# VHH binders against Riboflavin biosynthesis protein PYRD, chloroplastic (PYRD): the designs that were tried, part 3

Target 1, 366 residues: Riboflavin biosynthesis protein PYRD, chloroplastic (PYRD), of Zea mays (Maize) (b6trh4)
Amino acid sequence: PRLAAGALSGRCQAQAAGDLDDAHYMRRCVELARKAAGHTSPNPMVGCVIVRDGRVVGEGFHPKAGQPHAEVFALRDAGNLAENATAYVSLEPCNHYGRTPPCTEALINAKVKEVVVGMTDPNPIVASKGIEKLQGAGISVRVGVEEALCRKLNEAYIHRMLTGKAFATLRATLSMNGIITNQIGKGADQSGGYYSQLMKEYDGVIISSDLAKMSALPLSREAGTNQPLCIIIAQGESSRLHIPSLSQEHASRAIVLADSPVTVEPAGVEVAVFRQIDLESILQLLAQRGLCSVLVDFREAGESFASLLNDFQEDKLVQKVVVEVLPFWLASDGLSNLAFGGSQSFPLKNLELRDVNGSVLLEGYV

## First folded at step 3 (VHH)

Design a9 (from c1 with S104W; framework vhh_5c3l_4)
Fold by ESMFold2-Fast, scan of step 3:
Structure a9 (fold): chain B 366 residues (1-366), chain A 121 residues (1-121)
Amino acid sequence: as target 1 above (366 residues)
Amino acid sequence: QVQLQESGGGLVQPGGSLRLSCAASGFTFSSYAMSWVRQAPGKGLEVVSDISSGGGSTTYADSVKGRFTISRDNAKNTLYLQMNSLKPEDTAVYYCAKDLGYSWTPYFDYRGPGTQVTVSS
């Protein structure tokens, strides 16, 4: 019987459509969350979508540390339509009292029927507690829709939560014959360029004092950017450091980490003096200051700056590498390569590549 | 430099009581929420209690609710945990933890070295 065969096919298609709807709404949560890229640290990027009868009735995202959470905005947007609805949220709703009202209570009070969670809280101390609270209130909870996408969205937040250190990405540019170059590719720092995009996404950028003296400080040209903190590493500097591209009005855009006392021009730039400058101490300090992510920009970098990266794989200090390969064959009169990172060779994971205006951008995890 | 130092642990009989203290320094204690966290032998970390920066709001794990009381003295930069009606399952290393404040969930950017509590007869 043909009717029976058609009914079976329709049932399988209906289940597939339901899975696509979940993935669709969770991807929408991630899109909403990304609107706050660069603004949320030390908090995660989170989006929430309230769905009733196959229609989005509320949307929200966490815009900035200290402001309401995504669930609160989505519930306010939905109003009475949140009752008996399904809430999609990219990260497990918070479930702690005494600081701010917990999002679990907001969802329970709005009488949502179901919560679909992208990923559980990365903090092992509280993981699943929000889910347990919702289930205890009679709310259905499903977990793991677009989990990989949700984890990638918050990889820096997760890393900081688990280690107490900022997530570090090493950025370098090479010629086709493997020679380190201090320039970035054509258009990379223009609006839409990969470097401009990185400056929008990362909370901070670590640069050499030589780069700070010779070039404009890294910045994003993307609209709505919260510019990254420029962390300037001053190793072996004399008693004075001049940053010509920085005005006194914008002195707070930079911090100098030095191995000896130094006077910085312009006035007003914060200076922290370390007995010993090592990357682990820097990443811990930055995490304590509220930075989840930092880009280590390997330009105008001398031997001392390179030494900070000597054992980054073994010490687990760098999580990701971004290497731009320029379409040039350069003449070299000496050793100029990225021969640091570990005492043993190691593979990179989840390698991705893309064409960035004639250059190749390689991204991989340590 | 942030420092947290727990004290008051020891060996106690079931049904007994202990009062843990945590001395805090190197940060504005009155501005941060604080927590007590424990780790039993062979188990993961468990948040047993937390307290708001001003002391007006507290939470407790279901396992300790009604038996433990968290409190703080902001003038002395000290956090306390009063533990009553102790059970063998309360045997753990107890840690004082500073919450980062703006974190989405309790995120402890600093933890003390811990104090051992053993409940045995």
Scores: ipSAE 0.000, ipTM 0.291, lowest interface PAE 14.2, mean pLDDT 84

Design d8 (from j11 with T112E Y114F; framework vhh_5j56_2)
Fold by ESMFold2-Fast, scan of step 3:
Structure d8 (fold): chain B 366 residues (1-366), chain A 127 residues (1-127)
Amino acid sequence: as target 1 above (366 residues)
Amino acid sequence: QVQLVESGGGLVQPGGSLRLSCVASGFTFSHYSSYAIGWFRQAPGKEREGLSSISSSGDSSTSYSDSVKGRFTISRDNAKNTVYLQMNSLKPEDTAVYYCAAGISYEQLYSEPFDYWGQGTQVTVSS
């Protein structure tokens, strides 16, 4: 069957003729691609819809690294209706070998007449090669429909491609009067909570060894989650580190990055020892392991953990911040603040806010 | 510095076999590595041809060009930081310089660059 190799995001539906345009179909591609959030790294999230005579005749998305691409699923769904149809795809079709034939060849063999691309491949060495292949086969290609939306979908993939580092988001919690707290809002880590959703979407989460010792390791309560890798930073630790919430069966959920030899309980947790631990090296290591995105969770953060974030804006190591403001006024300790962004102030870009069960969640780009 | 060193080339008769090795330094081939490693060849008077690749992401997916599928097998030994190309049923048209290349893995090769290249090893299949 056509679903044997992966799930499709909806079936071909009858739609009002003439009500749809390029932007509508491209938004549908992005919607389909989002169904794979958290599952595709190191690959991008990609969706594809095939349109013939003003109707969607096929839909597909890339569900997981190692599975066929979005175009392959959409073409399987469309069958012979793909011939002389228009294929919409959120990312330039690949022109490379893999487990399946290149998507350019699949589109050519299906005899589509036109391909509409949301964004060109972010790698400048291969950019436009898939488009050139399609055009050489007599297929019309248009590029840039809903490009900003398509780029936002894959911002972590694009960042890793261009820099060789994982996309890093700093998460912190404040009281209404600006005091850093080591808690997250009530319900945030339960199903439907923002933290649970972040754990589904991010490939990894960087936490302090103190948080790992005191609290359950971060995980998503969302259905179908590919749980994030927990990267535990162990600076100045004793020779033993106990992670009480982690079983030996699930030891592969965590890795420990240490500045000295340490024995981790439970057994089976990977330990990497470095002379010096710095954020840039961590982000490069994680990218090499196939992670596109990591959340730096600023809880139970001592001076050493906080120092990883020194000059993060100037060094371009953190791309995004997510700050939760709790609906509490707390007694001031006078000691804690997030002033480790460097000696210069900087504006946050594209600031968004939302209500999350009575807390305010602020998201902005560095 | 990342380096790749090929070895195992030489003269062989048609129908014979050779095993090429690619030893990497400066990065690790591991169960948790996201590197892709590929074998390429440059035959006399022809353009460079991709033959086979193996990824470190996920489940170590392999791919082969039609010209070598069924005759060549790619494998890795992460403990030795080495990738192999086992070449069987060699033909005169397999005569070429064989190159190992490595890059950051994008499973299914959406946008894969090969950043590092070895110096090559000569394979000659006598008629």
Scores: ipSAE 0.000, ipTM 0.236, lowest interface PAE 13.3, mean pLDDT 81

Design d9 (from j11 with Y110W; framework vhh_5j56_2)
Fold by ESMFold2-Fast, scan of step 3:
Structure d9 (fold): chain B 366 residues (1-366), chain A 127 residues (1-127)
Amino acid sequence: as target 1 above (366 residues)
Amino acid sequence: QVQLVESGGGLVQPGGSLRLSCVASGFTFSHYSSYAIGWFRQAPGKEREGLSSISSSGDSSTSYSDSVKGRFTISRDNAKNTVYLQMNSLKPEDTAVYYCAAGISYEQLWSTPYDYWGQGTQVTVSS
């Protein structure tokens, strides 16, 4: 079990943990869940913390689809100390059978006294069923602690569950004078850079065939990354497409979505042919393949790629935008500043900004 | 709000066929959804009878009662968020109100506790 040493020994451990509220333990669940970022799709990210007598005695998170859930790891960590304890979990415990018993049964068998839930299951068919099972076994349940934070953690999972489409974030780079550029900021794709961090978090990245021909395929330089699937949009291509930065050994890192039959080099890259390529069909296909989240990377984007984003707000195909503003005032001579987006103007919600190595990164919801 | 709506019932002669549809709203069908959809029927004065079920894992996870096996086929169209029951070689004893139900997916699909029920669609088999 996880008991603090040193400054929190004996009575000081109980006092320090006893001064913490439900929000503190739920935030810890979210921190634990984030350790699995990029690894869990199509499953949600979940963390669990078991508290007894004001002390954390067990912690766990769901590390990967097909592996045990957060509650199971937290209960294993706590051992006998789980009995008569309070379990905090960021998402309602499941109560369906797979190859392992449901998490509700694991909590019941461990004889926990109380379960505190961040959010109920987003699937309305199963919502509250885990809670009801726990209550039926005599376990106290409280719901909604740090609910907004827990929902944000799983926004892509929730979106895919409710719509059957991948959660799409549009990434673009602008100059200070509003010119769309094919650049990303200094250090953005290096370790610790915002783009490298996005590549760790997102299940896939949608790029133009022109970007795939000219540049290395997007990847994360963060430790422990499950690299995103590169979805290459090949509209109006000739019968052959060469991706020079991709080896045959790593052909499974990419898929090509084409509007006509095309032979891809290296060999082994999957090709899906559509009579007409549209964003909705792409997002449905990716969700069917188990991707919850995709980043639409607006670099080297010709008019056909840009047209995929026509009416994205009106059609509810893009949920979030991430815009980097470079500290440059660019000359527009010979440079395309083609606007992209929907037919209607709209406000962004929950707009946040931060400094990313001299650039301004803007994040907002559609 | 979760809702299940049945359609396709009606009057048919013995030996005839009907296809029932169950349209789900409030959630989507996906390869990773944790639920099952089943078809049930109930005639006046009789106990409710389970007929067939299909899991979120796809068509390979289907189950049928002995009374309808070989005559009825359950299928799913995830794009339309719809589950179908194709009923062939109908008999007068198949006359009942047919219900679509949804619940969490368990290892044993037949014993799934169904939490959401449609309003039902009447099927009458007579000459």
Scores: ipSAE 0.000, ipTM 0.184, lowest interface PAE 18.0, mean pLDDT 81

Design k1 (from c9 with Y103V T105E; framework vhh_5c3l_4)
Fold by ESMFold2-Fast, scan of step 3:
Structure k1 (fold): chain B 366 residues (1-366), chain A 124 residues (1-124)
Amino acid sequence: as target 1 above (366 residues)
Amino acid sequence: QVQLQESGGGLVQPGGSLRLSCAASGFTFSSYEMSWVRQAPGKGLEVVSDISGSGYSTTYADSVKGRFTISRDNAKNTLYLQMNSLKPEDTAVYYCAKSGEFVYEGSLEYFDYRGPGTQVTVSS
């Protein structure tokens, strides 16, 4: 008799409101973390929000390797208001001693009452250890709020941690009638364009030597960008490669991977010569250099470049595809299409589409 | 360059024993927590055992506790897993894994480097 139907209904409504607040604050953590896009590799992007009495009292994000974690900035921002507050964090707080106390101890010392975690650490060595530490100290922990969003934020970091390879996205442009084109849509590489945004987000971009010879090297026009490393694939090149858009002062923006000795102009560009160039070795090399993500930009790409992608689905070397469809019907000299990736057809998952200044941008997971 | 190379896997009868080794190079081995992780056919990754950089602290999954022993030789940069009383359900690819590192200002670098793995098959 103590519990009337109206009382139970009221509890369910209050809980639903609390769940909406959780999602709101966790989405705010992701927004904060995104401010560091392109700057954190090989570390993850992390945001933290401290909430007291329904109000944000502290915010922080991890800006780059070597700088404090999101929790540290958020706790500093909140000061004494962190006591008995709820901390939202997009990634499980660290529970490992380095040269500073772990973030779990910072939260415990600040006397937060509750921690809400977006996703557990993808590293199987440390997964759930931070959560267990917080719970052992009497702190309430809830896990999995906006988990899909938090995982998507760090998909490249997660992939590198689990495979030892950089997360690879294939980018290509087609006409309305399915013909490969070497142009990108109007305004795509200008500020606010999708290509400019990709150059801000990705650690590296893989291009053909032909593209490097005839066009400006890929770069972002977005403010505050850490420009991607440009990886130039030089297969079957003659003894000299000229990159006209690159100055000697900015030679470190590019690396040339060649299958034969080549002299690069400007001087100072790193050249690595291999007997055979394959995508798996490239992705391992880039991960070892601290890159979590790479865009494979399919422009001015010959058969040798295409051969790097022949079995990308079976070999699990490409995780995502971004295809721009231009509003043109093109005449073709026979079959010019993206006829690589697997020996058999395969579906794409979580397909999304959007209008990008009159072109259609299609994004899907392999 | 961080490198991890496992060895010692093979086919063994139920109740038998195997000793896995992992040769590590390219980092200060004694400064990092090391782990053995495994993946059984059709299943996800399972953390089998962890050992601290000094070797003073170890943990084990409930499924292997009392049967497996993790150890390390920091002078030889080598991690070991002694597996006793092996069961068919221990059949898996076993990976040597390196933990991440923290720097002074609380920055995190995850270096979850795994070796190529070594196959352990427990079958009659």
Scores: ipSAE 0.000, ipTM 0.146, lowest interface PAE 16.7, mean pLDDT 82

Design k3 (from c9 with S57Y F102W; framework vhh_5c3l_4)
Fold by ESMFold2-Fast, scan of step 3:
Structure k3 (fold): chain B 366 residues (1-366), chain A 124 residues (1-124)
Amino acid sequence: as target 1 above (366 residues)
Amino acid sequence: QVQLQESGGGLVQPGGSLRLSCAASGFTFSSYEMSWVRQAPGKGLEVVSDISGSGYYTTYADSVKGRFTISRDNAKNTLYLQMNSLKPEDTAVYYCAKSGEWYYTGSLEYFDYRGPGTQVTVSS
């Protein structure tokens, strides 16, 4: 039988009120998860909030790879108040039998009545299996609250899981007349600057060998940073590469990716030699090393480095661009624009702009 | 998905011959260096022969040089090892191996995949 007149409207209004509360708690999960930015790869960033009678009784997030998941910390924080409560989690709880207890079993053992999930596991082989296990135990599950926000939180993790390649963002600095510059804006690499913040958030930064020879290796000035791996691309090197800003005891902070065998000073820097160096193979290697996200920093970069980016849109190798525009009109005799990327023009999606100490920072998706 | 399947192993008397084959699929066969590696009971892996993607360059371990011949048929995606003048010390499981896309300097291992192997027993 059909519903009586007016019944649908009443249920839709009640559901809309509940969805507003769900959105609030899910946004809190994302806030918690962001506290671990730069520390979790190859694992995702996850937050969890336990709610009872409209009040938060437990909170947790996944702080780094190898440590307990967000659900475990939130359940510990809630204690016995988790029983008959609702758990909000930004990513589907893991259902791995070999982990004791897996997050699904921790939620079941705590006797929560309901789990609200932001997004399902991006791996199609395991997607919904954690949800099915919870439902099989008599727990109510709702999925898709603030899904777009939860996906954005883990865009690099999702990309790596689906493609086997690191999520790549192209960073470049241009003059007002579109000329590539090897400078970054005033204060950008200092605490609170946009570049310092990117170095906190990205697992690695890809730079030219020329930049590595001439400048200090990129790092974050932000407190609590897990510094990015510096990936140095060595094309056409003369068999020796000196990185003057790197000490031997910190050799693990960098890796050299080369098109021919090269000896690196200081000793102890890993070198991977490619039969044919291209961006796809680079991103596959970095994903295998556990990196979910890399920033391609376009400084001291010649036409050879630009060639790595020729077909990034068609090949789906770069997902995002971050372009800083300096308030200068410059003259240049070198590579003057970012004309690479695809054989045809393409629009950028979700374009955002902001003022960063007198420069304009543009961020868009490919 | 990469698949390598060896065949042609068996029992042979000293001084005899065997021809091993490896059927390859799931990758562009002609673009990769291929190798034959073997493992005798209780011993580590030994690379016995290597061949370039084109087939132009070949190498052999000193233990098999002059007795074994590696070859490939890129039209059939097949790797071969012709083994002549077999000795009891050639007794091993023989594996077909594919080179990787990259290697780390200081490592002599270039293989990213090998087949399940085929047993060669040289005994009277």
Scores: ipSAE 0.000, ipTM 0.337, lowest interface PAE 10.8, mean pLDDT 84

